# VHH binders against A-type ATP synthase subunit C (atpC), part 18

Target 1, 342 residues: A-type ATP synthase subunit C (atpC), of Archaeoglobus fulgidus (o29103)
Amino acid sequence: MITMIYKGNRAAWAYIVARTKVMKSRLLKPEDFRKLLNMEFDEIVRYIGETEYKKEIDELGYKFTGPRLLDHALYANLARTYRKLIEVSFGASKFLIMKYLEKWDVWNIINIIRGKMANVQPEVVDDILVPAGERDMDFWKTLLVKDIEEIVKSFEGTPYYEPLSKIGSEDMSKIEDGLYKVYYRELLKLNPSDFAMKLFLDFIKMEIDIRNVKTLLRLKAEDATPDEIMECTIPGGYELTEEELRKLAAMPIDEMIKALEGYWFWNDVQIEGKEVAAVEIEFDKVWIKTISKRASNYPLSILPVLQYIVLKKVEVDNLRVLGWGKYYGLPSEEIERQMVIL
Key: E = the ipSAE of ESMFold2; O = the ipSAE of OpenDDE; V2 = 0.75 times the mean of E and O plus 0.25 times the DockQ between their complexes.

## First folded at step 4 (VHH)

Design E18 (framework vhh_enristomig; at its last look DockQ between E and O 0.10; V2 from the best seeds 0.00; counts 0 for: pae O 12.0 > 2, placed apart)
Fold by ESMFold2, look of step 5:
Structure E18 (fold): chain B 342 residues (1-342), chain A 120 residues (1-120)
Amino acid sequence: as target 1 above (342 residues)
Amino acid sequence: EVQLLESGGGEVQPGGSLRLSCAASGFTFSRYAISWYRQAPGKQREWVSTIYSGGSTNYAESVKGRFTISRDNAKNTLYLQMSSLRAEDTAVYYCAKHWTSRGSYSFDYWGQGTLVTVKP
């Protein structure tokens, strides 16, 4: 039992885990979301302005209103929170946090390009940028005024250039999938040289499984071919290897669903009476529960930190769905269908 | 490059029917939930109906039983079959691409709208 405590540098992890525990205590609870579901849009913004998001709401409220205030405040808070986590981390923890958060460069690339394709004004795209990855906000702001060709050129010499070079010749959804493939491929090049790296890499591989099972179910429901499905999936899963995915993609959907029951992510999943879209929410719940269990088993490791990073994003996603849904007049029942509350 | 083009609007008598279309391009249509919204003169834009990538549907209470949303993934086209139209249904109708997978990677993309006028 004492040996488990000595697996890895205890002092290095104890500090960042303690800081993360404080940050995690500020997350909204399930009962907060149930109250918010009964509010109108303006009430929701006021409620949020008395939470961890107070700084952003106060600073942006004079300049923005409505959904733009909400988006900017949520994503600015997300970025500030992630950058704070990097700032207070050291050594191996800082390295892993920074590598994981590089996914937000992919988020920013995708949304800048989508905004340009839709002729969205740069100011609106700015509302949802999250400068928490490798590049800073100044970099992203320079891209906001470039055309797509210039944006693609800005990534020449990086692994992201290859999928970006296909804009115009392939569907944008395939470009987006390609960008995430690059992100995960580069992460999986890390050597599982010690227990800390193994915990991190297993987490990444399990995250890939969750992403891939959602992709598989969605595309099978739309009668996509196995080749089309494989183009949209991420190699390197924990149990859903490329070989496993191709076998599943070739099955009729009823047979495939039965085959999925044998994988780690099928515990606690409830798909009876649910359509494919609702099933994706169930896998997000499974992922959150799994992260929580693994973090509690290894409390002096990167896992509590990764747990917080995921939970904070889930909270921002929930608040965004809630606020926009209420703003456009969606019924609370429909909004709740898209939320992850545990 | 995402484009949403509404059509099929026009003037109609109370109790009449119209079928609205939304031609979509610039994205893999079948992967996204698509919605109809409407905006009456002087009012805020309001949700009408959504069809999800899996084919399930939902409707605002004011249109249940009168409107039917559908999609043709082969033609990248969203439809709204409107029947038993009332004067209160007079509005500009928009299709929108959003919220297909919790909305995290999606802006609200709106069409230019198509006007439906139900005569008093």
Scores: ipSAE 0.230, ipTM 0.666, lowest interface PAE 3.8, mean pLDDT 85
Fold by ESMFold2-Fast, scan of step 4:
Structure E18 (fold): chain B 342 residues (1-342), chain A 120 residues (1-120)
Amino acid sequence: as target 1 above (342 residues)
Amino acid sequence: EVQLLESGGGEVQPGGSLRLSCAASGFTFSRYAISWYRQAPGKQREWVSTIYSGGSTNYAESVKGRFTISRDNAKNTLYLQMSSLRAEDTAVYYCAKHWTSRGSYSFDYWGQGTLVTVKP
C-alpha cells in the first residue's frame, strides 16, 4: 500500500515537473547577464524584447518608456508566468504553489501602503503590483484610490488585519515584518501529512533562515538591540529557531559570526570586507545553490517547482537592477555587485 | 526610518565651486556606501559619485578630476566638493544608499535634493 501510494504521488508530480523544466529552460543564463552588463539601456530592452518578455514589452511599449516600461513588463510577465504555473498544476501541486504564491498578497499590501505614505501617484505603485496571490488585480486597483484607514479596514477579518491595525503606532518596517510573519506563520500551520508537504515545509523553514540571517547581520551592523532584532526576525526557521535567534542576537558581533559558521547556510560564504548589501547577495546565492541541490535530490517533488518560482523572481530582480543601474549610468562592476549571478 | 537630507546648493558662475552636504539618519552611516546622483532639467537622473564604507571612491567620467566625494562618519554626513563648475552641472543633486531594491521596493531612495544652478 505504501509502495502504491508512493508510486501514485511520484507519477502525479511528473507532469508539473516536466512543465516547470520547459519554463526553466526559458530563463536567462549567467552568460546572458554577463552580455547584458556590457549593453546600454536601450540595447537591454531590445535584447529582453527577444525573450519570453516580448509579449509584455510589445503590449506596454505604447504606454510606457524607459525603466518604467521595463519594470511594468517584468512584473506583468512575472504575474502571468505564476498564474500559468497555477493553471497547469493540479491536486497537491496546485495547493502548495498557491500557498507559496500568497506571499505576493503581502508584497502588494506593503507597496500600496508605502506608496500612500510616500505620496506617490497610484500609477507608480501599479507598475510593481503582482496579482499572483489570493486576490486579483481588480481588488488591488480598488485599494490604490483609498486612504490608509480604508485600506486597513479592507483586511478586517483576515490574519493581516492585526499587524495593519498598528499603522500609526509602530514604524512601517515593523508592520512589514508583521505581515511576513503572518504569511510564514500560516504556512507553518500546514500539516506535514505526506512527503510532499514535509519537503515544502522544510523549504519554507530554510527560506526563513536565509531571511533571518540577512536581518540578523544587517541589524547587528546597525547596533540594534537584541529585542529589536527579535521583532524583525521570523520564528520557525530550519536551524535559526526563535531560541537560537535570541542566543545569537545577545552575542557581540564577532562571537555571533563565529557561531553562524556552524549553520547550514554558512558554507562557502565570504563576508569579510563586504558592504551589507553584498553580504545579503552572498546569502541569496547560497539559497539558490541549496534549492538547486535539494531539487536534484528530489526531482519528482514540489522542489523543482519552487526552484523555478524563486529563479524567476531572481531573474526579474536582476533585470530591474541592471535596467535602473544602466539608466542611471552606474559602472557595470557596481551593477554586478547587486546582482545574483551564479 | 532612513532619512537623507541634501543641502548646500545655490547659484554659481562657470568655473566656480560649491560644497554639497547630505545629512543621514535612521541607519549606521559608517557601514554603507553612499552615492551622489543628479537630475538636470529635462534629463534623467544620473549617477555622479560613490564613497564606500572603507573610504574608496568612484566617479562618473564627466566629473572626474573636478568633484571630490567625502564622508564624516562622526557627523553622519556625506559631502560633494564641486570645482570648475560648467553649465552642464546644473541639476538637482540627490544622495542615496542604492538606486533600487531587489527583495523589496522603496519609495524613499531619494532625498529632497538640492538645486545647483551654473549661470553665466
Scores: ipSAE 0.674, ipTM 0.874, lowest interface PAE 1.3, mean pLDDT 88
Fold by OpenDDE, look of step 5:
Structure E18 (fold): chain B 342 residues (1-342), chain A 120 residues (1-120)
Amino acid sequence: as target 1 above (342 residues)
Amino acid sequence: EVQLLESGGGEVQPGGSLRLSCAASGFTFSRYAISWYRQAPGKQREWVSTIYSGGSTNYAESVKGRFTISRDNAKNTLYLQMSSLRAEDTAVYYCAKHWTSRGSYSFDYWGQGTLVTVKP
């Protein structure tokens, strides 16, 4: 049954890739960001309000103002966009897209549980949810009116039940880590039955490497112990095995950095003279470029779709950085250094 | 809504002291590691300090012995006591929520920052 889901024909891939291409064409260009960097916050909001984000800005304008409006509108648009992507997809593409986007389900679960634990009003929690994953907003709303026990029970029979069942007996942060680990574990359990699946799994493994190298650098910079680092890394990377990560984590930072040069994601990354945050941005750029290249190599595959998903998130993140930066009054140059613009 | 709001920034003379606060809301504050970051003019954002859910702390070498991170879980507030301030400490200071009880790369939320200016 699973094998059947992963099979697609050339025409099917052509269709979803074509649809995704159109969506991709609506993303802001680097030149657009350059213009935005020269605007004041209010001007930026107006500008964005005339773009693909118009609907969300207009709809949320009665409830939110300022940078919060922008944030909520951006995430709302992201959710809408990803839902649309799911809607127009089918067969193997739909399956893989939904599986990938489950990370947002995890996000929402965590936020709901946090809200409950913090005794936050359901309406407030509702505002921070991002229904960009497999589950729609109607589903999430059903959880908002439940207590923690009922919420946990609602996930019985799912892979996420195991970590959730530990609520009350384990640190919530550890539970959250567990949820994300489950997310990636479940992805990695997928059978590489065909070429599409293989591409997908490689994508996931590469993403894990990017996440892990960032985590490794960040935590090492914070003088975290090897055990602490390993607790925060995700198994199943493309090249960063658990053993490799353990070795790297135990190295002095300079030695570790040198050792990292041998991996696929280093690809001309310059670390000398740069702070960790800057290096992280470099990895983001490498990731984007890598995805783009691979998508170009396999144009009738899931990769162009995944590329778009990543680019859309990058756009949203850039706009958030821009919006908050401008709202605070940071210099344009400072804001730009925090953005991922290629 | 989950929020982090920094305050306490201002102008101080070299050698002076300043205390920053980060008010947190919308999540179980006590269960997460929280960090201070800063971004100086013309430089990238850098890690300053982390306090973990268990109360242990860690500091960047550049601020060790001068800065003290602390938290009040009852008030959902993170603090950064800065002493012996230097010109190079001039930056926008941000608080960031980790998604783990210990340090992690993935931050759920960032504050909007508070400006600290160290001037003679």
Scores: ipSAE 0.007, ipTM 0.213, lowest interface PAE 12.0, mean pLDDT 89
ESMFold2 (binder alone), look of step 5: mean pLDDT 81; pTM 0.818

Design E19 (framework vhh_enristomig; at its last look DockQ between E and O 0.30; V2 from the best seeds 0.00; counts 0 for: pae E 2.2 > 2, SAP .747 > .668)
Fold by ESMFold2, look of step 5:
Structure E19 (fold): chain B 342 residues (1-342), chain A 121 residues (1-121)
Amino acid sequence: as target 1 above (342 residues)
Amino acid sequence: EVQLLESGGGEVQPGGSLRLSCAASGFTFSRYAISWYRQAPGKQREWVSTIYSGGSTNYAESVKGRFTISRDNAKNTLYLQMSSLRAEDTAVYYCAKTPYHRGWSYPFDYWGQGTLVTVKP
């Protein structure tokens, strides 16, 4: 029934949304994380070995132990899950899924370079690579054995070359910001020619808002200048546009906080008595709630698929924080402060 | 190359104070959470305190009210001000950038070489 899928925009999305709903049903629930918080590291690994991560734990358990087993299993599962989503998608959904997941090329570039600069063994960098974007795993593995100059040359002719060419002449944080700026800039070049593209682009712009409000709050708490703040933000937000960011960055922090209350992402955010790190977690919760509401309002669109992609990443992040925190003996309260559970 | 270089350890009397420093280089210091850990002889390494990007802090229960973590982003330096020191605080203290923090977290595990703090009986 390929013909039925191609007859209209609504039918074209039904298949991938149905597949995504099944995949989403297998995500760990808040009660799973409550159990995990009471476990020690080895118990956590055993628990996730009976979940969607079984394949990776079984395949890697003979070779890796401890946090390396955890990292490799989590990121390998993330990559396999994202590649599966691409594999079962087609047409417009495949295009948008692939474009969104190109951010994982940026993740891989950054962390290969970080690994080189920190003299991290290539095998450890390999544990956290996610070959879910434009380039495949063979490409990333060739970069693991190259020096930084050779890595930069590998991106000649791509938009990512420009920020990479500045390695050695600018702070690495500016290079990293530049790579994400390229990623988002290229996405925002997509033409909002139909409703599906508009939903996707609005999602991207709202994601940029969430990233930028965190940057704004963090840097204001550190007394950064407005120019320093603007240098670290991503252009193209939904409501938190470049002009809005400039105005906010110039305000005293108490006035800025009041002004932020008028933006879409400030719904029910509770900042009084909270540290900046806790406020950032609140924005992640707001983002997840907003994605869920929008996906519910447009259930036969890219939004349920993007929701799943985000929720899977949140799950991996939670499990990573949990496992590393338990491995280093942090109390459950401190670990929980870094988790996003809804 | 990422470097975390601890200093400021030494001998101190019970009830005394010490200030530990950790000089950081090879990464954008202000972007990442940085922690202190300690390891007493024959014991497992334990978490002491973390300071996050943005300046938020948290502490192990055993040191709350006695230790203060801080950072100077202009000097790329992490500090641990230790007060009301006890014999149980005797340990090698490590500065670390570890992957337990989400968001802007650095994904690799990196540790300094440690600085010895001895609290006399």
Scores: ipSAE 0.549, ipTM 0.820, lowest interface PAE 2.2, mean pLDDT 87
Fold by OpenDDE, look of step 5:
Structure E19 (fold): chain B 342 residues (1-342), chain A 121 residues (1-121)
Amino acid sequence: as target 1 above (342 residues)
Amino acid sequence: EVQLLESGGGEVQPGGSLRLSCAASGFTFSRYAISWYRQAPGKQREWVSTIYSGGSTNYAESVKGRFTISRDNAKNTLYLQMSSLRAEDTAVYYCAKTPYHRGWSYPFDYWGQGTLVTVKP
């Protein structure tokens, strides 16, 4: 019975990993991006239109043109892809994938609120939503016709109500941070009952570290106080505990940078002389490399799936940067500077 | 909240000069790259120039040698000195702060309202 359970679990992981591997093989390669960087915008759209994004480009072509078409098609594909992952997953894998992808609910909440604050038409907001989380498009559409107060009320009884209830009294940036804090807090409440869960939680904690180090560097560069920094960081990191963050936040920037060299995410990251945004990209690269390494160490686990989810997002972001950059006439070097290509 | 306010636009004859300003607030100005864009009537918005936090600059080919981007971090102000202006330089000029990696995040990009530059005899 134990052997059957083990065999069953192993088979389950093998299945989802195999499916994910196939999906991963369809991602653009660094060489592809380099080619795209040498193309004109229209050529890029044509190229992308012949890839996995073809369906979305074709479907949205009646409504959008130019860089907006590309942008919306990319997000639509992203959502479809993630939904597909959920669909083909089962048991523990499905549970973990869904829990991770709940961050897109936060994304959508933020976009809806920001849209309302900016008096953006509901139709426009609808076009930028990514229904890849727990909630479906029907739910989100119900919010589009509501005012901010009604939207906030819609989340009563959920963990997200608390940060949302502060709309009007706090900066939107703090509310956004609060929403993500809730997201991660809820994840970290999961019981590490088995090896898969432990790997998942470690992944989450490591992701938190990446977010926190970016936040730390950005805010420190802006001369934020330690208290301000702590308000913007997420508890529950892999190595950046609250205590560690407090210590780092209190250091002069040079000392802080030096101290950061001792953490897992420091892989010869060059900070000096670089813009904060460039440094953030470096940490993204480290994150991708780290995930890849860990996924290779645990091939029959949730990690290859999570890796793909991350890589897919990176691809979409790269293509967005590329599309808009080319459309606006940015030089290739400037566009590439904003991309994560490994 | 990030705010960008352009000024200095107006009418100028071909070959003339004009200096645009962009007042920035709501973020640590000195730590970010800031850019100028322009949009001519009936045309798409196009990138003009960027000045990075370190002071380095980049220009569109169409404006190289004629336009100079600069910044005063103490005043949180971006400048665009335009010389040898041409009819094709006629456009609404925008100041922009765009996050890296995310690229342009429609509809929530950080743009000013723009200032109109008209080059005509």
Scores: ipSAE 0.330, ipTM 0.734, lowest interface PAE 1.4, mean pLDDT 90
Fold by ESMFold2-Fast, scan of step 4:
Structure E19 (fold): chain B 342 residues (1-342), chain A 121 residues (1-121)
Amino acid sequence: as target 1 above (342 residues)
Amino acid sequence: EVQLLESGGGEVQPGGSLRLSCAASGFTFSRYAISWYRQAPGKQREWVSTIYSGGSTNYAESVKGRFTISRDNAKNTLYLQMSSLRAEDTAVYYCAKTPYHRGWSYPFDYWGQGTLVTVKP
């Protein structure tokens, strides 16, 4: 029995949630990842070629080999899947899905610039672009043939211009943080005029908390100053507001960790002695579990849709970790440590 | 920015020994697992060994018992002590911080110049 139904537009939410449940049912299960961990690279490609990735693997397999085939197929499928979700949505659901997926415009901006800085061929960058945000693939292909100065100029008149204008005077990692700050700042301007908007905004604020706690722990372990920590964190979190972050950043690391135990995301986490990547995995698991619980509490809402969007990216990340790890011959235990398997 | 500079390669006879070094900068070395990889002529790049922040180690089967990975956190330096070298150990050797393939940027600049090891009779 559904207990939390938005009465005024129940049929609309029921539709998009039903479509999302079908898409979610096609995601790989923990058992699939256990099987994949026992496979070699070529076996993994064949296995995923029998899943929802069949179209991309079939279309790209004769052109590409090795990790390039895998990256291209995974990101092409991700883009197609997200665009399909936008296509079948309407009204409030379409608006919120499109706003959330604008994060992939930031991914594309960052990776085009990093590719130029690393002097890699445009074709390599093209393999990992995801045109799931506001701009289409034709726009992104136009940027691939430009230099960094022209790329920056292409964003004049957008809120992304300010952080991009600092290329050359600030480290690229700070510019990346600036771009994501713009993305989240723009989302947080949305008016919580109804229940759907409020659920969306709470989700975004919680996502910011997960990003901020990972940043705070990493930078504090690196003996960064409070000012440096504040520059790299994103304001507007659910509990890690700007004021809370300032207090935590000023604490010695032991006191900070003790204070963090009181926050919503700290339940059952253990970070002592872990590598930076392992700490990130722990908080990614917390986030997925939290999304699942909240989506269960509000089953006819934007939350099951956002849950699917997040889980689809987690699956792509897991498959990339598997593919690259197996290609280089890393042991399965090492590969598994970088995967989010619930 | 993360920088890793490999050195110590050279030409050795079969059964010889060589020590590779990797100087790290731009990150807190002591907090990361660091690995050695190699690429032989005409072959794909392969993992050789990893050392974790806590000092535990792992090795590819082909080098187990012959190679020893170690780290000096005070000097931000990674080492690979190679002994009982064989012709198949001929490769360019690379050190790398474990790439985090999750997240919101792609690791385009993962590899440095490497250091060449040649085992000749």
Scores: ipSAE 0.664, ipTM 0.862, lowest interface PAE 1.5, mean pLDDT 88
ESMFold2 (binder alone), look of step 5: mean pLDDT 79; pTM 0.797

Design E20 (framework vhh_enristomig)
Fold by ESMFold2-Fast, scan of step 4:
Structure E20 (fold): chain B 342 residues (1-342), chain A 121 residues (1-121)
Amino acid sequence: as target 1 above (342 residues)
Amino acid sequence: EVQLLESGGGEVQPGGSLRLSCAASGFTFSRYAISWYRQAPGKQREWVSTIYSGGSTNYAESVKGRFTISRDNAKNTLYLQMSSLRAEDTAVYYCAKSYTRGWESYGFDYWGQGTLVTVKP
């Protein structure tokens, strides 16, 4: 294969952006989702089996049927796609892509532990693991044969140990929140030494804002206390700093919503009359639109790459909703309400 | 924690009526769409009806005009009034919160244990 020699920052970013643009062109379009919404479950599986998911559908068909086959195939494809993105990256781009994809280490930890708690067969858990973070598949497979106590001990000396040590004394949902909080805290320690790092950190802070506003609205709808809300939110957002979160968490929900209207993520969002899940989808749409605008403004940067990573996950989420919804016979309009189609 | 508890099932003659209830806790009931599903013996679980927070409703074609979904937000309770019951309505009926997408959502996360409805000829 041809070895390329790069001279200068612009050429390096142009290469990885070009590679991700090709990958992005293979994502399903809104018209594809509209077509899928008119199909029955078996037709959807066949349609997806003729896309970039063919390899995984073919390989996993002997183990799984129904929407479980789609879930396992989608995550296996996600892992393969992210590994490919890391493989074709280099230097600053590789470093930042790998740092962002460390989020999947948290996904793997959570699913292995939940699988152990539910006595799920290791092979089922194995098929939804996404080895796109710091640790390879051999590491994750080693954990599948351990008990929960041994798994927790495997993370001693890492930042993940503190939340994991609370398994058995706290609800699993709080432990999961703690693990994601560790992930974001570690990312925010990165030194904004150059423009690429600054763009990356702004992206991470804005992602935290989207996560925090969804958490605020969900927990306020559930009448959670300010202390409970602060426990589940992540400090270091772009505008939803720890100080701002404390103020908002203390407000009655109606006052909080009025205050939130002044934040960057409120533009073009409509909350009134919507379910909590629908509100969360509105903020996911705001995030995707914001990423797209910023990637367009900085086309030779990490942002188009992060845009692809986010859009690939959105596609996987949409296909999961479609698969489960059609399998259970939900009407197309109900399934569409749970999808992020832009 | 999210909890959904179905009740009201039983044996009924064809053409009869039953009212199912689903008691919800662990979330603000009034803010979510809640659905009824059913699973007949040896068959796939299928969607029956949904009621949205605003009170609008949707029904599977097979139950339109015979079943009525309703909610009592003050009691955090979902109902399914079943009329003109047929042998094919025999199933375990499940209450479920709307599917939640997210990092840790895997399939439909919030199912009740179900309540059995048997329509005997």
Scores: ipSAE 0.394, ipTM 0.733, lowest interface PAE 3.0, mean pLDDT 85

Design E21 (from e16 with K97T S101T Q104S A108L; framework vhh_enristomig)
Fold by ESMFold2-Fast, scan of step 4:
Structure E21 (fold): chain B 342 residues (1-342), chain A 122 residues (1-122)
Amino acid sequence: as target 1 above (342 residues)
Amino acid sequence: EVQLLESGGGEVQPGGSLRLSCAASGFTFSRYAISWYRQAPGKQREWVSTIYSGGSTNYAESVKGRFTISRDNAKNTLYLQMSSLRAEDTAVYYCATHYRTLYSGSYLFDYWGQGTLVTVKP
């Protein structure tokens, strides 16, 4: 649905950007992650318990132990942080922040369904749910006690119903891509009514490009057909339009990689000698660098806010990788390879 | 869909040997790193060994020099040759792939096979 955005001025953007800069200053730095990589699991939990995660670690420590405590605390803090950001925002900034964070409804749907398919205890799935989107935690907890058919029925009348109705007929990975495709499709219908909206939509299109290049490389490595690749990619990217995706999907992998060198996201990517999974992480690093540069170029805009939202999620993901990796006894070198550290 | 299936576990005397296998399907096996993990009774699950797509290997200190990880890309199969087995090696052994990172939004269970039991007893 196309929606008219209330216009803000530079003073209005200065407020939310100032609040965001304070929040961003509390994020862990690259040197903190290097320090954490030299710690054992219990030391990491103690360290995190002395950061902005203290409230969640203290409150949840009586219920949970091991990496489950860390997962619960990280995602609870993420939800609280995102909710706080929405609460201190207003007008155009609040609207755009809320639209972006609707992505977490997709995250919750996917994780609940995958958990049921894998016969995972509902309590484990609950560890990673983030009620930062349109629906609250009471809604998500209700889904945890339902079977897959009942969950799908719960989304009748929403745009998520169509891809969810294909569960059992198509691979779950295709359904997941279909759900994100719905999210991005709806988001791209927003009217580029002013400069703030244009910056927001360019950001979204670039994020789509990063998702699409990762999908192209992963599926080509799996010898997927062009039709399968098109089902899993998201149209409306910044440079990876539907037409460009069709051309790339038809190429052999080596030819496709050569063609990809011409796109904006290929600059500064480190791919030589890396596996597909490591290459995907390199594109995540390219995305973070691109966001940082653009936010610096437009400092009184939605971009510093979106930068914080992305960096906060990256921090949670890094801490989760670190926690589980250390808990399993993975060498620091191996854990670091799965982290997005700049 | 990505699937991993372990086999080759069993009972063996101290100092004995066993070869574990992990059959993989649903992804291009040769392009991904694959690891062995184990969980001993009453202990936390721990990493044992990794083999990368390029053939390089890495081992936990407790198994270095005794275990050998290898892969057969033509058969989509991962192996763990275990020698000089000790009582402390008694565990359920799990195969896991680096196909999906934790960052991608997948659960850790997406990385795991169902496990195979190794019992070292005199």
Scores: ipSAE 0.359, ipTM 0.712, lowest interface PAE 3.2, mean pLDDT 84

